# Ledger of designs, part 25: VH-VL binders against Cell division protein ZapC (zapC)

Target 1, 184 residues: Cell division protein ZapC (zapC), of Idiomarina loihiensis (q5qx64)
Amino acid sequence: MESESHWLWLFNTESGKLSVKLSDTDVFDTPYKPSQLVNIHFNEQMMDIEDATTFQIVSETLEAYPADKMPCAPQNAALNATAWCRFGRPQMPQSWHFQKSDISEWPLERRLCELNSGFDQGLFLILDTDDEFATCLLLSEGMQLSAIKSLRQYHVIKVTLNRLLPATVDLALSAQSNWGQQLA
Short names: E, the ipSAE of ESMFold2; O, the ipSAE of OpenDDE; V2, 0.75 times the mean of E and O plus 0.25 times the DockQ between their complexes.

## First folded at step 24 (VH-VL; framework fv_barzolvolimab)

Design bb1 (from o2 with light chain D28G K30S; at its last look DockQ between E and O 0.84; V2 from the best seeds 0.83)
Fold by OpenDDE, look of step 24:
Structure bb1 (fold): chain C 184 residues (1-184), chain A 122 residues (1-122), chain B 107 residues (1-107)
Amino acid sequence: as target 1 above (184 residues)
Amino acid sequence: QVQLVQSGAEVKKPGASVKLSCKASGYTFTEYYINWVRQAPGKGLEWIARIKPGRGYTYYNEKFQGRATLTADKSTSTAYMQLSSLRSEDTAVYFCARDTPRYWLRGWFDYWGQGTTVTVSS
Amino acid sequence: DIVMTQSPSSLSASVGDRVTITCQASQGISSYVAWYQQKPGKAPKALIYSASTLYSGVPDRFTGSGSGTDFTLTISSLQPEDFADYFCQQHNSYPYTFGGGTKVEIK
């Protein structure tokens, strides 16, 4: 695992940046503000096994999709996702921005979703779910919520489950797998 | 240290109900899921259901839908499983087990209760 | 439901032996596999989760590998305390399902 390289969480109190030190020469900066984070009272902290495992699983999940169908680099998304899973502050739901879906129950194995604001539709990575809400990371480069409001890539938003839509990329993969099974 | 302590053995007749308890300690009870898993004699493990005590969210294996009911008492950090309409095939050791709150790591069990033997016999 | 086919159902080995247990999922489950050890009259103990992550306190002679449908638990050098039952479990989707188990016995 990449964790064998002893990745470090870095928090700069002056700049307010949370980063991941991947090597002596490679540091990844997350886009998250201190106000969005908790338990950031450190300068350097070794990434633990749970974080490393999270990164690995998220990376694997994202890399399973065709690169041309993904609007982000899997590694960057995975690092941001891992960072949020460790340090992200619980968010208030903002479901009103999004159209309701016909989904009442979200399957655990679906780690991607789409949300539709009526202005735009974006691809999201699910970071957390309970039986009512999902915390989602925007993978698309951006998403328009209204005439005056937009989300940037890797923005985290919490919504009710009835706002989640199946990801187009998942539907495509499922169709391919079913076709493959029928041909086998 | 994390501990899950389960109630004692039960002997029931077919058609009866049983309610098992699982007392948790050593961690924040409301943050983790409690799962119930059973093991029939000489058999493998079978997942029954899970509950998140903080909100009372439950999810059931369809096999047990309508027969199993999970509850939790936050004040005592105790999870309960009631199984109704008992059958002979329900004879098993029943375990409660803790599941991590981390979404991407969810679904495996790091701590287990000692198990409760339920015997259903006419 | 996802079926976890575990093999072998039993094996005999000696202290110091390399032991390999396999689990095959009926469908792709990424790396969402856990392994447990269970001794008679006791609850299962976690060994591995997410296919290859060693649970805290578990000896490093235990290793998990695999992704997709085929998974392996390896004990590099079997110790006396390792004679037990072992189970795989998928934690990809509900309902969670377990393999049939493998009994590791002393030769």
Scores: ipSAE 0.922, ipTM 0.952, lowest interface PAE 0.5, mean pLDDT 95
Fold by ESMFold2, look of step 24:
Structure bb1 (fold): chain C 184 residues (1-184), chain A 122 residues (1-122), chain B 107 residues (1-107)
Amino acid sequence: as target 1 above (184 residues)
Amino acid sequence: QVQLVQSGAEVKKPGASVKLSCKASGYTFTEYYINWVRQAPGKGLEWIARIKPGRGYTYYNEKFQGRATLTADKSTSTAYMQLSSLRSEDTAVYFCARDTPRYWLRGWFDYWGQGTTVTVSS
Amino acid sequence: DIVMTQSPSSLSASVGDRVTITCQASQGISSYVAWYQQKPGKAPKALIYSASTLYSGVPDRFTGSGSGTDFTLTISSLQPEDFADYFCQQHNSYPYTFGGGTKVEIK
């Protein structure tokens, strides 16, 4: 397997499939439909330094969590996150699927959140925030949004900040850290 | 050829206000954050606030909350910072600086203006 | 606020020397450190972001490393143009904060 500095974006212009060539024999397919992506005009393109850096930081962030607390392989989440950050089409918010919280702003450093549809509660990776919205990538295997709709793992949804909940794994780690500091 | 060109030096009395400008060129003004950072004589750097031009979203260092106001004019690609109730400790060089909108990489400054010296003295 | 403690505050070095500058964050900041070079009367110039990523056009003699709380900027072979002030900056959390700086002087 080659290092991430040699990875290539692959795009099939007929099917609209976006992939990453990790090595001569290993290709990672993203799950995104052509309608979810910006117009892509290449068949192959080197992953640039910003993409590689994004992949690295997302990977490191997710790898810091205990593996049994994460519903996903960190590398898969980081590849899909990097792909969306680079090629994802701006989305309209779909906040109505989710119950409101009392949050009006979100700390820059808080990279995970949860959303509650009333049917299900899922763990998400934040791909982007501004002062009104968050773009969130589902880490959980799947999430029911309504009686007839679900969101698949690694798919992306945009919501107003007042839908974001603190991730349970972050709350557990905060409590664990306080306890660990008292035990020496 | 990204460039940030700042307004000229200012001399002010305590209690006055100053409005500094930062004209951007060579990129799409509304796609990037503009940050304001100052450097007092012989001191380090201090972050003041940032704005995303376009919708005008701002975030302020609480030490400047209520005194600093950021605005932006899309038609001239110019960001502004007004600092009110000036004191002698506000004497500094004030820089505007650009950072990336990419959330996972945000907060480092790739292009800086040349700086505007503000001197506050009686 | 996250305090960035930078050391040394100054150092003297010769052309060709390996120079190491450190920053310590008062709490974990992942890899969210940038490094800047500043010459007298000039604005800072970015060298490194996200702890180890070289900004475009920066020579590869500049290396950034670290994660968590401890970060290092290394200049592998100091050149005449490298005599300047250097600052670290955390970009993990608002407010963004800077280290106190390191002046690299000609010995």
Scores: ipSAE 0.826, ipTM 0.896, lowest interface PAE 0.7, mean pLDDT 91
ESMFold2 (binder alone), look of step 24: mean pLDDT 92; pTM 0.944
ESMFold2, look of step 26: ipSAE 0.802; ipTM 0.891
ESMFold2 (binder alone), look of step 26: mean pLDDT 92; pTM 0.945
OpenDDE, look of step 26: ipSAE 0.847; ipTM 0.925

Design bb2 (from o2 with heavy chain K52Q, light chain Q24K; at its last look DockQ between E and O 0.67; V2 from the best seeds 0.80)
Fold by OpenDDE, look of step 24:
Structure bb2 (fold): chain C 184 residues (1-184), chain A 122 residues (1-122), chain B 107 residues (1-107)
Amino acid sequence: as target 1 above (184 residues)
Amino acid sequence: QVQLVQSGAEVKKPGASVKLSCKASGYTFTEYYINWVRQAPGKGLEWIARIQPGRGYTYYNEKFQGRATLTADKSTSTAYMQLSSLRSEDTAVYFCARDTPRYWLRGWFDYWGQGTTVTVSS
Amino acid sequence: DIVMTQSPSSLSASVGDRVTITCKASQDIKSYVAWYQQKPGKAPKALIYSASTLYSGVPDRFTGSGSGTDFTLTISSLQPEDFADYFCQQHNSYPYTFGGGTKVEIK
């Protein structure tokens, strides 16, 4: 795999695919439709330092969790996250699908969350937050929202902060760290 | 070219209030955060608060909670910080600084105002 | 609040020297560290963010490294214009906090 600095954004107008060229032989396709994207008026574009940095930070974040606790490959999630951060169209909130939590504000350092639809609970990567909303990337393989509606992995959804739940994986890590500190 | 231009030096008495301004140019004002950071003489830097000018959302360092008030005027691309109940320890150079809209890169400051000296003395 | 312990508080060096400044966080802040240069009477200038990403226009003699709690700013070959104060800053969580600073002086 080539350095992120040599990676290329690819957009195919015919197929409508946004991809990342990682090497001459390795191209990663994002699942996002043109309608979900903005500023895609290019065929080939070098990934800039911000995108590369985003990828690295997201990858590092996800790789910090035990692999058996993560429902996705960190690299794939990071690539999709980076792609959305660069090209993702702002989403309308769809908070009504999810149960309310007791959260009023979300800490910046918490990059993962869970959402509960009443039918299912999924693990999400936070892509963006303000003081009212969070844009979240589904990391779970899927998530049922209703009897007839489901989200696919890497689907992006925007919700109010009061729908966010702490990620189980974070709670587990915190518990381990606290235990370690108490033993130290 | 991105620029943050701050208002002039202020001299205040203890208990008074001061309102500083930071005029932004060279970029879309509503897309970036504006942060306020101060530096007391011979001291380090201290983060005060941030504002999202586009939505008006503010977040304060608890140390300044209740004393600092951030506002933004989108029409003039100007951010303001009011600090009330001034104390001698509030004597410092106050900076406004731009913070990236990129969530995963948030929290560092790429452009800074020139600073405003606030002196609080009896 | 996260405490950023910066060291040394001051150092003397000559042009061409390798200079290293360290910053230790009171807790794991992953890679969320920025470095700034500040000259007397001026605002800080960004050098590094996200621990190791060089800010645009900054000479490549500046390098940032580290993760977790230990971070380093390195100037590979000190130039005359590099004599200044340097600060680390964590951008992992609110409130953002800075190191105490390092003054790089001419020997």
Scores: ipSAE 0.925, ipTM 0.953, lowest interface PAE 0.5, mean pLDDT 95
Fold by ESMFold2, look of step 24:
Structure bb2 (fold): chain C 184 residues (1-184), chain A 122 residues (1-122), chain B 107 residues (1-107)
Amino acid sequence: as target 1 above (184 residues)
Amino acid sequence: QVQLVQSGAEVKKPGASVKLSCKASGYTFTEYYINWVRQAPGKGLEWIARIQPGRGYTYYNEKFQGRATLTADKSTSTAYMQLSSLRSEDTAVYFCARDTPRYWLRGWFDYWGQGTTVTVSS
Amino acid sequence: DIVMTQSPSSLSASVGDRVTITCKASQDIKSYVAWYQQKPGKAPKALIYSASTLYSGVPDRFTGSGSGTDFTLTISSLQPEDFADYFCQQHNSYPYTFGGGTKVEIK
């Protein structure tokens, strides 16, 4: 009776498309090319318990924000995040696109961040951290990195922690809570 | 078959140091975090610190910062914890425990070592 | 630090009984709770993580539920091998913290 227990990973060897079969009539396509993926030697494969749990936790985290504050549907972000966590190829850092911050540590519980290229500032979902780097999935609809380069929604980039900014949505909520507590 | 095998019991005097080992087998040692947790007699569990063995990155509970030092030897698949300036309150069973590399699920421990008893007394 | 308040501290039960153990976090930890079983002189064994996900090989008579601050572990029909200590652990934030434990004894 779990909706996630019915979901299947699909990999089409002709098109190179990684997808999730949500039902007999509903298929979600990820934007990732085979060159960005590993462990894709299957046609259909059941989503395992860790994948289902990852999807649920990411969805729950994003759904806690007001819908008008999020640049995407939480379900879409969670599906792409789960796909990358399972099948994403390790990335080389590309920190040079982004302005430095003064951060040397990133709290485990802080799951959103922003990056600033000097051209744009985008909202990202953190997929992984290792005390030096963060692997980040773009939630914003697109982000210009340079005069000639852009990052598309749901695509992944790896940066050193000193490029991470606190997400604006988290700062706004913290400020409101602090004022409410002070007034009481 | 995943196993974490810990070093034998230790008896120490106050002010001494102890270095505990945790030898991992049955999985790729560098892919999983190792955490250290202790349990004093009749008390609950207390998290000390964790290490990512592949990169050597550590994070410590502030209570133990400055006294606990975590290291790992990739060639022997062995994690170590050194605890210095021992006090009688440090008498406990010390466990190493494996933690998933999957960031969104991290922080729960699927395999535990058998524990090492450390007794601190004069 | 996030305080995990576990209750009861102990209980007596018979084989076949339904047992419920609760754990309350001092702040919102979403679904980041794990549950462990520990027998005397032994290391803990994982039962559940992420509040409700059953660890591989754990019997389905164990269920976990809750989100936010209130969490439960339920054993639907207690078996002889289930008499042990049980404790919760939050894995939302450093430092990871544990509940005080619940001893489940034979009546």
Scores: ipSAE 0.799, ipTM 0.887, lowest interface PAE 0.9, mean pLDDT 91
ESMFold2 (binder alone), look of step 24: mean pLDDT 92; pTM 0.944
ESMFold2, look of step 26: ipSAE 0.788; ipTM 0.886
ESMFold2 (binder alone), look of step 26: mean pLDDT 93; pTM 0.948
OpenDDE, look of step 26: ipSAE 0.908; ipTM 0.944

Design bb3 (from o2 with heavy chain G54S; at its last read DockQ between E and O 0.75; V2 from the best seeds 0.86)
Fold by ESMFold2, fold request of step 27:
Structure bb3 (fold): chain C 184 residues (1-184), chain A 122 residues (1-122), chain B 107 residues (1-107)
Amino acid sequence: as target 1 above (184 residues)
Amino acid sequence: QVQLVQSGAEVKKPGASVKLSCKASGYTFTEYYINWVRQAPGKGLEWIARIKPSRGYTYYNEKFQGRATLTADKSTSTAYMQLSSLRSEDTAVYFCARDTPRYWLRGWFDYWGQGTTVTVSS
Amino acid sequence: DIVMTQSPSSLSASVGDRVTITCQASQDIKSYVAWYQQKPGKAPKALIYSASTLYSGVPDRFTGSGSGTDFTLTISSLQPEDFADYFCQQHNSYPYTFGGGTKVEIK
């Protein structure tokens, strides 16, 4: 693989912090609590080729969008997405926070979505889909879910497919049919 | 050691049906997709459909919608494809193939069965 | 459906040669291309996925490159066991589709 093949997963058993060691001086901390993660039994483990490939493709996907339309740094989103795909605990669906959409089918290749809580509408990266559910990572800075509950950036929620909305950035790019706004 | 073992060759007449099997071993059957792909003599590969055995959800290539039926038996770790209303154009080798559940990597096939030859002739 | 146009349809080469096979998608598929090797009477065998990721156990003389619509499989030094048919496949969207294949024959 590429340079990502030398990255290491780090897990601090005292704090429960999952991180990626990018270099001797550069460590990326994920925001996930131990309760959101599967049981992790290592302190240090090499990122495998599937993890590195996931990071690469998520990064490339996000970098294809205009930077002013993305509420996140693509590399940070990709690192958190890769971490969740590898170590995230299975989620119970929480579809009741979100209004139903009129979408009848979600294309495999559509990697971004929006969810509408009735209080707020946030941009999400899809981490996993199947025939019933989507596991979504919040890209927006934050999202109000109810009068008393908010979802923080890069945190994950699972919903039935009938809550997914097309992302505004995808609708705009489709209308232009042009790659002139792509991140270089 | 992951293995996909397919049923034996079939000779059928036009209008008949065939049911092919693919027995999986060496991994947790319900965690991976099983895809069906065919190859006519001297031709390229054509994707037919896939199933996730855990809940039995399927997705079909529209070309085969209504003729192909995928099922899975979790107790025997066996996937099945039934193809009905056979035509001479359905003469091909039919493969089952395993696909990773990981969404961002999905759609390529890491293990393949040995293939089942189906011949449709009058 | 996404059409995968593969070239050449055949080529002749000697052991030790560098071989290049190309595949063009009818629309942007990002990096979602896989490459397979197939020998007569056998099932395809995965070589590369996601354009450039080498499948476990595949020799590193196989490399994949490209993104968007144009993709390449390269064999840096052809070995006797590499004489086979090769196929690209897009795995971006349903239905999954394959290129027409390239037969690599001994010269």
Scores: ipSAE 0.856, ipTM 0.903, lowest interface PAE 0.6, mean pLDDT 91
Fold by OpenDDE, last read:
Structure bb3 (fold): chain C 184 residues (1-184), chain A 122 residues (1-122), chain B 107 residues (1-107)
Amino acid sequence: as target 1 above (184 residues)
Amino acid sequence: QVQLVQSGAEVKKPGASVKLSCKASGYTFTEYYINWVRQAPGKGLEWIARIKPSRGYTYYNEKFQGRATLTADKSTSTAYMQLSSLRSEDTAVYFCARDTPRYWLRGWFDYWGQGTTVTVSS
Amino acid sequence: DIVMTQSPSSLSASVGDRVTITCQASQDIKSYVAWYQQKPGKAPKALIYSASTLYSGVPDRFTGSGSGTDFTLTISSLQPEDFADYFCQQHNSYPYTFGGGTKVEIK
């Protein structure tokens, strides 16, 4: 991949697609509709250093997990995450779809979470958080919310913090670290 | 241009309270976090707390829990920090600093106030 | 709390010198490190964030590197205006914590 410094945001008004031009031959399409986006009044826009940094940090975060434990490619997730962080429209909370957790305060350093709808449990990447809500990106291939409603991969949803569950992959990673320390 | 302008120097007695102000300009006040950091003479920097002005959400360093109170006035784009039960150890320069709302980039400070000297002495 | 151990506490250098300052975190903080410059009587100024991203307007002679627990600020060619105090800071988790600082003095 070419350096993020040369990447371009692309918005096609006709198709309604937000994309990232990674190279002359490589364009990544986000799944987001114009109605989900703000500040998209451009055809081409250079990715700024904040976006590039966001992509890098998200990618690094996701790449730290075993590939076989992740339901998506880190690069794709990072691109979509970066796109949402830049252009995503603020979402209304939809916490009612999810079971409550015992979490009252979510640590800043926990970047992944799981949500349980009672029908399914999905892995999410946290895109934003305050003291009340978290905006989450679905990393799982899909997630069933009800008998008739499902989320697609990279869907963004906002929920109260008390819906967040620790990610199973984080628990596994912690276990490995502890084992390594015991052997050292 | 982004500016954070802090209130003037304060001299207080032990046990007293002080309220510092930080007036922000040059950006949308409600979008960014305001943090407070202090620096005792000849010492390093110590993070005190942060506030999200849009919602009034605060997070405190446990060291200052119960003594520090952050508030923000959106109408005047001014952040405040009150520190109570002052001790000699609270003598320091206090800074307000801006922090990005972007979750993945959060926690570092791009703009700082000029600092307010607080002296606590008998 | 995460402890940021900064080294050295002070160093003497000449204009044109390569200067390296290190910061070690007490735990893995990934790439969440910022660097600041502070001159006497002034507020800190941001240099680097996210370990290696240069803040806007900062000269490219400043570079940040590292991940995990070990981080480095490098000044490739020290300029007269670079004599100051430098601080690292972790922005991985609350409470945010700073290194002890490094004073860069003229030799």
Scores: ipSAE 0.935, ipTM 0.959, lowest interface PAE 0.5, mean pLDDT 95
ESMFold2, look of step 24: ipSAE 0.798; ipTM 0.887
ESMFold2 (binder alone), look of step 24: mean pLDDT 93; pTM 0.947
OpenDDE, look of step 24: ipSAE 0.922; ipTM 0.951
ESMFold2, look of step 25: ipSAE 0.796; ipTM 0.885
ESMFold2 (binder alone), look of step 25: mean pLDDT 93; pTM 0.946
OpenDDE, look of step 25: ipSAE 0.919; ipTM 0.949
ESMFold2, fold request of step 27: ipSAE 0.840, 0.853; ipTM 0.901, 0.902
ESMFold2 (binder alone), fold request of step 27: mean pLDDT 93, 93, 93; pTM 0.948, 0.948, 0.948
OpenDDE, fold request of step 27: ipSAE 0.919, 0.934, 0.933; ipTM 0.948, 0.959, 0.959
ESMFold2, last read: ipSAE 0.847, 0.851, 0.854; ipTM 0.905, 0.900, 0.906
ESMFold2 (binder alone), last read: mean pLDDT 92, 93, 93; pTM 0.945, 0.948, 0.948
OpenDDE, last read: ipSAE 0.933, 0.934; ipTM 0.960, 0.959

## First folded at step 25 (VH-VL; framework fv_barzolvolimab)

Design cc1 (from bb1 with light chain Q24K Q27E; at its last look DockQ between E and O 0.58; V2 from the best seeds 0.79)
Fold by ESMFold2, look of step 25:
Structure cc1 (fold): chain C 184 residues (1-184), chain A 122 residues (1-122), chain B 107 residues (1-107)
Amino acid sequence: as target 1 above (184 residues)
Amino acid sequence: QVQLVQSGAEVKKPGASVKLSCKASGYTFTEYYINWVRQAPGKGLEWIARIKPGRGYTYYNEKFQGRATLTADKSTSTAYMQLSSLRSEDTAVYFCARDTPRYWLRGWFDYWGQGTTVTVSS
Amino acid sequence: DIVMTQSPSSLSASVGDRVTITCKASEGISSYVAWYQQKPGKAPKALIYSASTLYSGVPDRFTGSGSGTDFTLTISSLQPEDFADYFCQQHNSYPYTFGGGTKVEIK
């Protein structure tokens, strides 16, 4: 039997704040507004096994990178990723903010990507893909999308696959890189 | 209760085609991938391809690209695999299997059909 | 393609024994290993996914461990119903690939 999590999902019905109780003294607040979340009908609930497993794998994936190459604490990114995977509302694609690439499909194992708005280029964690879209969580501190719009760290955006770029941190690993995708 | 019920055994000549079916019940058919896996007599398992039934997105093992075709009929909750240009090496039990719904956990098969035996002999 | 090398190919054990089966991936696959049990003439049944997460309804005598390239399935106290073939499967990348299998024979 795998280890069980003692962590609890917390939802404040007045503020609409989703949090994780990590211990008696530690509560992690997610940055998501109520409009970004599905309807939540509990005040507290134990993490289920799929949530706990998701947190573990995301954490391990991010911790495998050198700390100075990651713009975030892996635990914080994993908590927010797990929260979004469980409670995030489906997003409409917003691909028009980002420059196109020449890719037509994305390898299943490539869990990080970058997006380029023409103003900025940010590092993202992939939360979900199908054969058409990717749902991406910003790991960088922030990302300017247009003259007047920015995306904040840990916030989520959905794009068509042809906006994904290989993450710079992965390009040093030639076995994981599709070199042709950078030669447009 | 999730169930995957497959079509009956087939005997084919080399060069023929076969079309196998996999009828799903007990869950929302379009939310999960259906994978096809085969097992030759006395051998291990070999992944062929997968389909997401709703929009019909497919991905094929290159070994079977051009010979295998996956389709799905959401009105009957049935997935199909057609394998063409059969040869004796295609003799195997063919399984359909359901893939898990979560991206970060995806790629393992929680429910399997009972299998369909395909025998290719001259 | 990622090659999954499984050992041993067979073993014999008594009820109550601890049994360990190993699987080695040809490249790093994080924790993306599943384990299956298959009895003669039957479809495989999932035991473990993501290296160590026990599938619902599977007895807790089954334990999975490992990450990277080296993985194990352990049966802590072998039962008569555990006579079967066991195999690993990587679910890291396409094409999904399986180990060659381990036949566990009950004395």
Scores: ipSAE 0.811, ipTM 0.886, lowest interface PAE 0.8, mean pLDDT 90
Fold by OpenDDE, look of step 25:
Structure cc1 (fold): chain C 184 residues (1-184), chain A 122 residues (1-122), chain B 107 residues (1-107)
Amino acid sequence: as target 1 above (184 residues)
Amino acid sequence: QVQLVQSGAEVKKPGASVKLSCKASGYTFTEYYINWVRQAPGKGLEWIARIKPGRGYTYYNEKFQGRATLTADKSTSTAYMQLSSLRSEDTAVYFCARDTPRYWLRGWFDYWGQGTTVTVSS
Amino acid sequence: DIVMTQSPSSLSASVGDRVTITCKASEGISSYVAWYQQKPGKAPKALIYSASTLYSGVPDRFTGSGSGTDFTLTISSLQPEDFADYFCQQHNSYPYTFGGGTKVEIK
């Protein structure tokens, strides 16, 4: 966490890009447009301890999964997630794109979820949740919502909780742990 | 500065109800969670429930389900906890505590009220 | 519910000593652990959250570490004002749960 204290938020008003300066030679560009962001009235801003902590926790969460099961690099996902948590504009729900699940209450400890559009199923990282909605970051390379509409990687979408599905990767890990206990 | 100021000490009979208050100031009341935690004499801390005043979202420890009720008045920036069917085991200091709305940092408490002593005795 | 087993329940130390308190979770909770200091008749005060992030205004002699199930709070050089009770807390899942506490007493 202390190692990320030197990181800077960068916003270029000309290009409309929000970036993270990781070092003098390493800059990460987020895919988000100015219209998707709030409180971006700066050129350069030091990343605060909450952002650094968010990045660390998200990174650790994603790195806990086998690399071959993740459709993205944990660091990139964590940077985008951190950026949205800090600057993301509140989204209107778009639940109608997705099939309903049998879940009425989503546990706090489940940080990944899947959504099914009927055309495709994608893996998402939860960025925020309350008793009604979840804000989700697409981790999959893409997701088809309809015959003519698709989501790109790191797209952020808000849905009702009853659209969330358990992530396949979580189910697999749980199964492995249970098997290990049975063998012990 | 952020402050949480709780109501005064309560003495109740078994079977009675108590309603505690927690007045918040120094921040946007509707954006943060208010949690309630109690501490029995000589014992550890026990989480009771949380509320997000903005929407009134509540989540209860199952141990207190049906007996604890959290409410919030946005106009006065005050959170309330009612505990019914009081028992001697409910004798404790009750704290309200603030919790961040940020999902990935949620669940720890940065500011606490001074505590309210509730004594349940015959 | 997640059980947080804190140890030791009490310890005696002198000013300048290095103090270590541990907390073990009954299941994996990533880095979602907070640490609090509590003095008699007072509310707890936040020290650490997310296992290792120092809360604003807390002296840097306090450090948190750990991930998964094993967590540690370390006071590098105990000061007179550090004699108090300390509690760990998991903030991974509901219901939030606390350790049993550690009383740090003067030797």
Scores: ipSAE 0.920, ipTM 0.949, lowest interface PAE 0.5, mean pLDDT 95
ESMFold2 (binder alone), look of step 25: mean pLDDT 92; pTM 0.945

